# Ledger of designs, part 2: VH-VL binders against q80uz0r647to840

Target 1, 194 residues: q80uz0r647to840
Amino acid sequence: RALVIAQELLSSEKAYVQMLQHLSLDFHGAVLRALENVEQEGREPLAQEELRQGLRELPAICDLHQGILESLEQRLGDCGEGQPQVADIFLAREQEFEHHAAHILQFDRYLGLLAESCLLSPRLATTVREFEQSSQGGGQSMKHRMLRVVQRLFQYQVLLTDYLNNLCPDSAEYDNTQSALTLISKVTDRANES
Short names: E, the ipSAE of ESMFold2; O, the ipSAE of OpenDDE; V2, 0.75 times the mean of E and O plus 0.25 times the DockQ between their complexes.

## First folded at step 1 (VH-VL)

Design b8 (framework fv_bexmarilimab; at its last look DockQ between E and O 0.02; V2 from the best seeds 0.00; counts 0 for: pae E 20.6 > 2, placed apart)
Fold by OpenDDE, look of step 2:
Structure b8 (fold): chain C 194 residues (1-194), chain A 120 residues (1-120), chain B 108 residues (1-108)
Amino acid sequence: as target 1 above (194 residues)
Amino acid sequence: QVTLKESGPTLVKPTQTLTLTCSFSGFSLSTSGVGIGWIRQPPGKALEWLAHIYWNDDKRYNPALKSRLTISKDTSKNQVVLTMTNMDPVDTATYYCAHKPYSWYAFDIWGQGTLVTVSS
Amino acid sequence: EIVLTQSPGTLSLSPGERATLSCTASQSVSSSYLHWYQQKPGKAPKLLIYAASSLQSGVPSRFSGSGSGTDYTLTISSLQPEDFATYYCQQYDSSPYTFGQGTKLEIK
């Protein structure tokens, strides 16, 4: 049953990475292009630099989860009927989860900046609107899509807990999974405090 | 309903400073994106943008007149004030304040304007 | 600065006729920042068209705007008696935010 849960983790990770790719490549890229155009027009910065910095975490988060996905695919492809080993995938990337922390901490600020910038730039407003109306996002607002990034961490908590409950308590994987849960909890705690 | 009204002296002597007040209602200058601008129009001539101020106290001035212009707001009083120094007969014009809902948007609602005559 | 040149200076037409007003910019202006106003004698300007082609609320559908780059046009499909006024184009693309010199639409 642990394997089944791991497979669910993999399948959900695939879907999540697709969403992140859309955010990182299409939204982030489009926003940056829009901001560049505004600068070329000689308009005021409109807190553009701060907005750029706030959105910088999206590509990094995308890279993190792409790596997780690749590792999950490899591990679950090779395990056959054996016990999967997935906990270390998270533990090895502990430092990279700081991008999630940064995303959470700056969430309200960069969304505010984005909204303000849209009020000041019709190009940016159009860019954001087009993204929000895109079929890939199901018509969700930018705010909701950005929240999905944070929500994935809570999904990890649920999935890894289920995974843990189906492991042998005497196994190394059990201990590592507990550690992975602790890691994720540190980040989600920041979200709850915000 | 958005309304704006200009007030101030209608006669100014050369070299004196003009102070105009825009009193507005139907909106708040604390609302994000909102701005108020000043535009003037000499008799029988075209419109000239002078300055505008936004909700966040960001100010824009006509570069040609920047050294002479100061714009400020009192959000609590729903007022915007424009000062113009060293007035000259060439500055004789109808002065308008106008509402701008967004920075990139047009002036959608205007005051009735006030004629300011500069004469000795 | 961006200079907006309107043509013709004066347009004499009769009610029911089509009016075409031109606004030419000295350099390219984004359509999002090009607007049209109507002004009647002794009155403040009234916004007609924003962002080159968007009709302001309350403005009759006989008014329309088009154009891009340096060339913009205001069209009145069928002139009404109340449409005889001076029309100004304006740009918010770059400071100073300039107006055209205006086109006076007068009754023939």
Scores: ipSAE 0.006, ipTM 0.554, lowest interface PAE 11.0, mean pLDDT 89
Fold by ESMFold2, look of step 2:
Structure b8 (fold): chain C 194 residues (1-194), chain A 120 residues (1-120), chain B 108 residues (1-108)
Amino acid sequence: as target 1 above (194 residues)
Amino acid sequence: QVTLKESGPTLVKPTQTLTLTCSFSGFSLSTSGVGIGWIRQPPGKALEWLAHIYWNDDKRYNPALKSRLTISKDTSKNQVVLTMTNMDPVDTATYYCAHKPYSWYAFDIWGQGTLVTVSS
Amino acid sequence: EIVLTQSPGTLSLSPGERATLSCTASQSVSSSYLHWYQQKPGKAPKLLIYAASSLQSGVPSRFSGSGSGTDYTLTISSLQPEDFATYYCQQYDSSPYTFGQGTKLEIK
């Protein structure tokens, strides 16, 4: 039953990485190009520079989850025999999860900067609207898309708890999963306090 | 040319409600990003931000005064109105309205101000 | 609430001298949201510097601003008679949006 939960961790990570790639490579790039056009048309508002700085957090989050996905695919790609071993994938990435927490701490500020910049830049507002209306954007507001970035940590907490409850308590994977939950809980606790 | 002018009573009694009007020209409050703020300055003292309103009717209030303040706009009349309830002698100040070309920008053009005295 | 403390409270100088006015924030302020105003008695404030270091249109080049985080400075390189006034810093980073208490620049 542990394997089934580990496979859910893998499949949900694939979906999350696809969403992050759209935000980090397509949307982030389109927003930066829209901001360049504003610069060419006139003076750049200071809020747009701060928005540019805030968006730089997304590439680090994308890199983290691409690495997690690759490791999960390697560990689960062809094994149906024996107990799965995935907890160390999270343990190895403590510093990278700090980028998740930092993004969460700045979440409201980045949404505010984006909203302000859209008020002052018709091209940026159009870019955001086009992303929200695209099939890859799924028809959800930009606020909902940004919230999905942070929700994954809570999803890990749920999935790893269920995973732990289906492991043999004597196993090394059980001990490693407890450690991974402690790490993720530290990050989610820090995020909730901000 | 952007200009703003405050109007309203210059003398009010304690507990009365103050209503100030900012009449402006040289811009439209329907222009994206534009805002109007209210700032006061007690005689010989520092400036204190009260409230501002944006073109899209987004409103911000100083939290210490929010229960006493109401800001509204009439874009067709080029006016912004500030109402402050339960006036007290400590509220004696010069009241300014000021223009913001963008929500993040400073107050770039100010009205001349109107002195409001609160005394019994 | 972010408190802006200006120093000195009063600065007495002669025309031609350099003036340095300090603004210290009680917590970090993004320089994009730190502004400077000049006010003469009986007059409305006039914007001088926005975003810590950017000169407002029509303001003489003898005015300059610098700083980041909690420490910001307004400099007037060669004082003119019309520069003797009170100067305020203002932050627009966090509500309530606050002003410093002012530095009065007066003729020695």
Scores: ipSAE 0.000, ipTM 0.424, lowest interface PAE 18.8, mean pLDDT 80
Fold by ESMFold2-Fast, scan of step 1:
Structure b8 (fold): chain C 194 residues (1-194), chain A 120 residues (1-120), chain B 108 residues (1-108)
Amino acid sequence: as target 1 above (194 residues)
Amino acid sequence: QVTLKESGPTLVKPTQTLTLTCSFSGFSLSTSGVGIGWIRQPPGKALEWLAHIYWNDDKRYNPALKSRLTISKDTSKNQVVLTMTNMDPVDTATYYCAHKPYSWYAFDIWGQGTLVTVSS
Amino acid sequence: EIVLTQSPGTLSLSPGERATLSCTASQSVSSSYLHWYQQKPGKAPKLLIYAASSLQSGVPSRFSGSGSGTDYTLTISSLQPEDFATYYCQQYDSSPYTFGQGTKLEIK
């Protein structure tokens, strides 16, 4: 059972990383080009610098989760039908999670800045709409895709709790999973701070 | 401009250990997201991924070869080292190192490759 | 292990013609992790297309990629002499990260 849950963690991580890759690579480049046009027309540039700062965080979040994805795939491949060991994958990335928690907290502000910039630039508004309507976007709004970054932390808590409940309480993996849940809970709480 | 160059022995005897060094310039392996991988190509055959290493020291190995491979980095020297134990004539190949700008990206820039022949 | 099968193994065409190269995966691969490389004799591979359809910087617009799931295609709309090379697809979806056996594009 524990292995099944670990495999679900892997498959959901893969889907999540694919979304982050599209968001950070395809959308980021297009939005930055559109923002340059708004600035060239002498419109207010200060809010756009904050938006650029927020968009630069997306590649780093994608790097974190690509690493988790690759680690999960390797660990589950190596264990075969044995007991998986995945909790330390999260523990090894404590500093990265803590760093990103502060930035995730500001996503509502970044989404607001994006909406404001769209009001200033029909070109940017068109770029956002085209990205949202593309097949790679799955028809979901930009805001919905960006908010999935916050939602992934909640999914980790659900999946790791189910995983924990299917482990032997005497195992090292049980103890490590409790520590991982504590870390993810702390990061999630920080990301939700006003 | 990103450049990479492989170096190491061109001739290796069966059972010996191969050590290859990738020396690079134009980027730092301390930059978030950056990675370097090793890929080989036997004469006239397809490419085979061996291993890669990331800025945060995360390491990935081809499962078929994992017991024989070690990858490490020296960021101060701008070098990545691949070690492969118990060489066999079937390991004769051109060995490439290649750059990844992000962990989730393709190998965008490759070294010229170094031919390693395994023979008595 | 995901096996990538490229077809045809060899494609003989003349400059100016359209080339279509196929890459079929033994199981579904995300398009985000399907890449194409070009390799000329005695040279290292060069990244041509990443994420199935995105052109690498500096690659001529005559190159394009498409596909999803198990079936991917590289198209060259009008062959130039420098395009005659071996082309490899790669998947980065799951370890081991595999390459196809290659399609050799040769002059007729």
Scores: ipSAE 0.401, ipTM 0.764, lowest interface PAE 3.3, mean pLDDT 86
ESMFold2 (binder alone), look of step 2: mean pLDDT 93; pTM 0.942
ESMFold2, look of step 5: ipSAE 0.000; ipTM 0.432
ESMFold2 (binder alone), look of step 5: mean pLDDT 92; pTM 0.940
OpenDDE, look of step 5: ipSAE 0.000; ipTM 0.521

Design b9 (framework fv_bexmarilimab)
Fold by ESMFold2-Fast, scan of step 1:
Structure b9 (fold): chain C 194 residues (1-194), chain A 120 residues (1-120), chain B 108 residues (1-108)
Amino acid sequence: as target 1 above (194 residues)
Amino acid sequence: QVTLKESGPTLVKPTQTLTLTCSFSGFSLSTSGVGIGWIRQPPGKALEWLAHIYWDDDKRYNPALKSRLTISKDTSKNQVVLTMTNMDPVDTATYYCARIDYWEGAFDIWGQGTLVTVSS
Amino acid sequence: EIVLTQSPGTLSLSPGERATLSCTASQSVSSSYLHWYQQKPGKAPKLLIYAASSLQSGVPSRFSGSGSGTDYTLTISSLQPEDFATYYCQQYHSYPLTFGQGTKLEIK
């Protein structure tokens, strides 16, 4: 049962990493190029600078989750139908989560900044619309994709809690999963405060 | 550790095509955010950007020279090739290849440059 | 295209003095996309400052950059003999990528 939940963690991580790669490689590039071609009467708007700073975090966030995905694929491939061991994957990345959580939770705000920037730049608005309509856009709005960056941390809490409830309380994995949940909760709470 | 080196002919006649190869080591052009650009500098003059190519095969050309320029990469060989058609004496310059960062567009590591002289 | 104008064209100073080099853009450029390079005769350019104010690894702390909008400055607080070179600014705000015409820093 625990294995089923661990497999759900893997499959959802794979989908999430594919979405992040798309944002980082294709969408991020198109948006940055549209922003760099915006003509202003004076200094570049602060909203555009903050948005560009936030989007530059995508490659590092992508690297974090790609590492998690690769570790999950290895662990679950190795155990077959045996007992999964996945909690230490998160514990090994405590510093990365602490560093990136603040930026991850700001993606809701970055969505607002993108919407504001589109009002100021018809070119950017057209680029965003064209991307949404493309096959790479998959028919989902930019809002849904950007909000998934924020929602993944909360999804980890749900999945790891369900996983914990299906583990033997005397196992090392049970203890490690409690520690992983404490970590994810801590970085989520602390980032919401900043 | 990280190195880039330009290679190609040092003498070209007017109307001929120039082909330059940038060979690099210490990094991969399959890495997200990495690109290779070409910049030239005529003797005693300023730097002029020509073209660049990113890891995802996104190609950009200076509009002033676009009809004459082709850039391509061979990621497995760690090489980027620039081709420039219809060479003229005014194209006499030192040609550099350099690594470009996609996010900020800074050229952080440069080759030594190769002087290409165009004369009859 | 964005034209970058550097001033002065030539700056003559002595070791130990402070150098201030200017780069003015024909239109507003994000500081994230303005970079400074040092070039010595017969050598390739070397990245000194990226994103207007960030010091490249291995570059001495006497080099600093500042600026926003259309006006950017490179400062060398106490000139060393090896600092006498030509300095270029570059923008990545829009295509084509452009460099300034350069400021030659020469020993007085």
Scores: ipSAE 0.000, ipTM 0.457, lowest interface PAE 15.8, mean pLDDT 82

Design c1 (framework fv_ciduvectamig_arm2; at its last look DockQ between E and O 0.02; V2 from the best seeds 0.00; counts 0 for: pae E 13.1 > 2, placed apart)
Fold by OpenDDE, look of step 11:
Structure c1 (fold): chain C 194 residues (1-194), chain A 121 residues (1-121), chain B 110 residues (1-110)
Amino acid sequence: as target 1 above (194 residues)
Amino acid sequence: QVQLQQSGPRLVRPSQTLSLTCAISGDSVSSNSAAWSWIRQSPSRGLEWLGRTYYRSKWYNDYAVSVKSRITVNPDTSRNQFTLQLNSVTPEDTALYYCARDLYSGYFDYWGQGTLVTVSS
Amino acid sequence: QSALTQPASVSGSPGQSITISCTGTSSDVGGYNYVSWYQQHPDKAPKVLLYEVSNRPSGVSSRFSGSKSGNTASLTISGLQAEDQADYHCSSYTSSSTLVFGGGTKLTVL
């Protein structure tokens, strides 16, 4: 049963990473290019820089989850019918999850800045709209897509909890999974404070 | 619901200043998601965007090149309104003047009732 | 800052489809997907029909559609009705963070 849950974790991670790649690679790049035009006008340079800083978390978060995905694929591919070992994948990346924390804390601010910048820059407005209307995003708004990044952490909590409940309590994986849940909870708690 | 109510004189003499006011209800002149514009219409020139004011951490103004040297659009946060001042008017400035709200999507969704201003001696 | 170019007038019979063009430059229509269309009946303020080339606000009939190619945006009205007789105006943001309107088009329904 633990293996089945681990497989669900892997499959959901694949789908999530695909979405995240679109957000990180296509949206991030296009928006940054458009922002250059706004900056040239000399309007709110500090606000623009703050927006850029906020958006920089997207590539970092994408890299994190791509690494998680690769590790999951390797671990589940190697274990065959044996007991999976996946908890350490999260524990090894504790520092990288700080990008999620930053994303949560800055979420409302950079979305507001983005909206304001769209009014100032027709090119940026067009870029954002085109991204929102893209087929890969299912027509979801930018806000909703950004929220999905936060939602993935809550999904981890659910999946890892189920995983934990199907492990032997005397196993090292059990202890490590508890630690992983604690790690994720620290990050998600910041979402609740926002 | 957003409403825009215009007020001001309908007759202005040449070389004087045209002044109009647009009172906002249902939204704020300092909204982070809107800009507040003046547009005029005449048979000879059609619709003509004149300028706008908007707040993004600070106040900004954009003006059409055709009137940039003579136009001022000012917000009044205390009364939740914005004004148009057009200096040194000539008969060519005779038109129906509208105030309007423009969104970041680049369209005007709410308009004032319009004010016909005639420039005549 | 020059006005966008529209035909002075267009006409069509009920049930027909007509198209109104709006031609600008690479600094406005051609530079951004930020074109809007307005319908204006006599003694009324303009009403927005389309924004960002092809998006319809709530309450606008699906008979109105928009497209853009190069420096020219187009408004298409399908299934022409008597009530469609009005003036139509295009607008675009510019590279100078300003707005520009077209000259307007008078639509007559025959």
Scores: ipSAE 0.055, ipTM 0.658, lowest interface PAE 2.7, mean pLDDT 90
Fold by ESMFold2, look of step 11:
Structure c1 (fold): chain C 194 residues (1-194), chain A 121 residues (1-121), chain B 110 residues (1-110)
Amino acid sequence: as target 1 above (194 residues)
Amino acid sequence: QVQLQQSGPRLVRPSQTLSLTCAISGDSVSSNSAAWSWIRQSPSRGLEWLGRTYYRSKWYNDYAVSVKSRITVNPDTSRNQFTLQLNSVTPEDTALYYCARDLYSGYFDYWGQGTLVTVSS
Amino acid sequence: QSALTQPASVSGSPGQSITISCTGTSSDVGGYNYVSWYQQHPDKAPKVLLYEVSNRPSGVSSRFSGSKSGNTASLTISGLQAEDQADYHCSSYTSSSTLVFGGGTKLTVL
C-alpha cells in the first residue's frame, strides 16, 4: 500500500509542477510584458514594481517542486523490490519551503495588487482574462490557480499521513516521514497564525 | 525588434571547452519576461535543447540531462549577452549551435544565426 | 525522457492539406500543453509556427493549425504552397523542466 501512495505522490506532483510552470514562467512573463506598456503610457511604476516583487516567490516555489519531482521520478522509476524511500526528499529541502510560507502570508495582498493593477491597465486585465481562459488553466480563475499553490502543502499532509500509516513503525522511513510531516506542518501553521 | 547575434570559434579540440556567446539587441538578458536558451542541431541527433538561463527574482538555470554534468549557461548583464560553456567536448558535440529567446516554456520566437562548431583533433 | 517521434517525410500537392504527427509520452506531450512547431528552410534557423499546441504567433499564416490528442500532437497545413517545402520540428516541455524535440519531418511539395 505504501508504494501505491508514493506513486500517487509522484503523479500529483507532476500535475502540480505543470500548474506552477504556467504560473511562474508563462503568466509572470505575460504580466511583465503588459506592465511595460503601462510604463510607456507615462504612469508611475511603483504599484507595478510591488506586484513584481509580490510574484517573485512563484519562481522559487516552482524550482523547489521541480527538484522534488526529479527526485521522486528517480526513486520511484526503479520500481524494484523493497519499501519506497521518499521522505528525505522533503527533509533535504526544508529551507526552500520558506518560499511557500512567504506566499501564504502575503496571498491576499498579491490578489489585491493584481486586481488594482488590472483596474489601471486594460492590457493587463486582458492578459489575466486570456490566461484564465487558456487551455493550461482549464478555465479556472486566477484566484483558484494561486490558491492551488498553497493547497499542495495540505495535500502533502494527507498523502504523507496515509503513507506513514502504511510503513513499519520501527523503520527509518517511518521516522523520516514523521519528520517530513512536521516540516510541512510548520509551514502551514503560519497560514493559521496570520 | 529583437536580434540575437552569435560569436565564437568554429573549431575546438577534444577534451577542451566549447564557448559561445549570444549578444542580444531589442531586449534585455535580465528581462523578467523571457528565458535564454541554447539549442544545437546535428544529422545524427536533430535539434537538441541544451539549457537556458533566466531571471525571476534571482537567476535560474535548467539543463538537458544529456549534458547537465558539462554545461554552464551564464548571463552577462553589463554586455547584454549570455554564453554557453560546454566542457570536455568530444566529436559527438560537433553541431550547428543556436541561441534563442523563450517567451513561454518552449516558445522560441527569435533565433540566432547559428554557429557550426567542429570538434576534431 | 525520449525524443518525440515524427514521420521522416511527408508529401503533398499544391492546394491540398497535410498533417504531420508528433508522438511523445505522458511525461511530455501527454502531460503538458507546451507543444510547439517550427518550420526550417535550408541554411536558415527554425521559425516558430505554433506554441501551446494550437496558438499562432502574430504574422504566421492561418493555414497552419495544431491539435493534440493523448500523447500525439498534430500540425496541419492547409492550402499547401511551394514555399511550405521545408523541415518541420515539434517540441515539448517535459516533467524534468527540460525541452525535447522531435526528429523532424521533411515536407516535399510535389
Scores: ipSAE 0.000, ipTM 0.532, lowest interface PAE 13.1, mean pLDDT 82
Fold by ESMFold2-Fast, scan of step 1:
Structure c1 (fold): chain C 194 residues (1-194), chain A 121 residues (1-121), chain B 110 residues (1-110)
Amino acid sequence: as target 1 above (194 residues)
Amino acid sequence: QVQLQQSGPRLVRPSQTLSLTCAISGDSVSSNSAAWSWIRQSPSRGLEWLGRTYYRSKWYNDYAVSVKSRITVNPDTSRNQFTLQLNSVTPEDTALYYCARDLYSGYFDYWGQGTLVTVSS
Amino acid sequence: QSALTQPASVSGSPGQSITISCTGTSSDVGGYNYVSWYQQHPDKAPKVLLYEVSNRPSGVSSRFSGSKSGNTASLTISGLQAEDQADYHCSSYTSSSTLVFGGGTKLTVL
């Protein structure tokens, strides 16, 4: 049971990292170039700078989740039935989660800033639309893809809670999973959700 | 590796059009992650950015206000190059002209060799 | 005249630190984090040292650092070396979607 949930964590991490790589490597550059060349009513550079700063965090966030994915693949590939050990993957990355937490949680806000910037700049709106229509866009909007950056932390919370509930309370993995949940909850609770 | 190779006349008469070409290798003039700029340098005015062309969904141009009425920066995708055309030149247009790749709106990571253009009768 | 103000010259001795300022307005240096610095040796094209205020391209020495406060960006060269003798130019993006340069600063070493 626990194994099934751990496998769901792995499969969802694969999908997330693929999306994050496309967002980080393909979209990031295109949007930054468009922002540099945007003519906007009122020329409000503060919102543009906040958006640019947030987008520049994507490569480091991508590296964090690529590491998690590789560790999950190794652990679950080596695991027999019923004895996964995955909680320490998160605990080993405590400093990275702490460092990137503020930026990850602001991606919902960055999406709002992007939408506002697109409203003020037909040039930027065209760039976003063209990226959405590219081979990596499929039918998914940029809103969907950017929101997944924030939603992944909340999904970890849900998946690790379900995982914990299917572990033996006397196991080391149970204790480690409680610690991992505490870490993820602390990170998600830092955001000011106005 | 990116290389920018400049060509064009080095002597132009007052009132004529100054025309320079920048041939690109190692990148595409229609790359959506780059812009292509012309910059000149003179003892009296220092470095001056003149204009750029770039492709996103269509071609765009940005031009410095001082030359906006006289300048065209034009891409040629078939030959992978871009050109500077500066109309109605005066002796004040005498300068060393560079083409450059622009990645971050002022981050010029590759430059052409430079062309000294003299405007004289 | 150049849009951004730089001192015409600066000098220092080997091993010292020097700072070159680049002052604009809220519609260029103060409004955007798109300030670049270029080093130019005699008879050479300019070479980028810093972009986006403080980022270094690969191969640029960590002795070169950048910062910005209000309408003024600064280039600092620590551990000054003879080969640092050159002209230094700043540039900035503007609210008109254009680029402007400073007047340039001649650095003399010893």
Scores: ipSAE 0.000, ipTM 0.439, lowest interface PAE 17.8, mean pLDDT 80
ESMFold2 (binder alone), look of step 11: mean pLDDT 93; pTM 0.949

Design c10 (framework fv_ciduvectamig_arm2)
Fold by ESMFold2-Fast, scan of step 1:
Structure c10 (fold): chain C 194 residues (1-194), chain A 122 residues (1-122), chain B 110 residues (1-110)
Amino acid sequence: as target 1 above (194 residues)
Amino acid sequence: QVQLQQSGPRLVRPSQTLSLTCAISGDSVSSNSAAWSWIRQSPSRGLEWLGRTYYRSKWYNDYAVSVKSRITVNPDTSRNQFTLQLNSVTPEDTALYYCARVDYWSTHFDYWGQGTLVTVSS
Amino acid sequence: QSALTQPASVSGSPGQSITISCTGTSSDVGGYNYVSWYQQHPDKAPKVLLYEVSNRPSGVSSRFSGSKSGNTASLTISGLQAEDQADYHCSSYTSSSTYVFGGGTKLTVL
């Protein structure tokens, strides 16, 4: 049953990375260009600057998850029907998670900033809608896509908890999974404090 | 739950100022996830959006071209309400006036006041 | 005239399907996925029925669906019921950071 949960972690990571790549490489660039063309009236320059800075974190977050995806593909491909070993994939990336946790948890805030910027800038609103309608937009709303950035950390907690509950308690993987859950919980809690 | 309650004079003389108030409960007029609108309805023109006010780092207003020279939509954070001021009214301003909230996430009018029928006559 | 064009009236019998169109320009309906539909019963404020073209608020029947092609958005009501008899209004966000409405469509359930 543990293998099935590990495979769900892999399949959901594939979907998440694809979304992050489109958001980071295609949408981020389009938004920056639209913001450059906003009138110099200075309508909400602070919100636009905050949004711009938040979106700058996307490439590094994308790199983190691309690495996790590649590691999951290798580990689950190699184990066949054996015991999966995936917890150390997260433990090896402790510093990256600590670095990005604050920015990841701010994506709920960045959604609000994007929405208000769209009300202030018809050009930005048009850019967002054109991206959503494009093949690269994939049919899901921008709200849904950006919320997935915040939700992924919480999804890791759910998936790793289910995984842990299906492991032999005296295995090394059980111990490593407890450590991985502690890491994810700690970075999530730290971000909630500030 | 968000509720909008309207108040104000129902009879206004031509050339005077039409003033209505919309009191908000269940949300803040300075909420950065909302905008606050006035919409009117008449048999001859149907539904017409008149204008909105919203808070970000400062207050902003947007107005329909047809009323822009005569309209002001003002927030009052101390009373958690916003007002419509329409100057130099004519009988053509006779309508049922609604206040409404615009939801940022979905960009639609999700909560409406009860409506106020304002008659402009002398 | 209203900024968005709707038929003044539409009618159908219980159990049938009807569609109401809402036509604008590339600066409103065609330019944004911010089309919403409102149902209004006599002597009541409009109530949101659909938003962002096709999304339903909680409590709105799946019999109501929305779509958009170019400058025209459409509301479809399937399995017509007597309670659906009402006025239906479309609205769209515009390139000028404003909102426009259609003229409204009176639905009669025969």
Scores: ipSAE 0.000, ipTM 0.468, lowest interface PAE 15.7, mean pLDDT 81

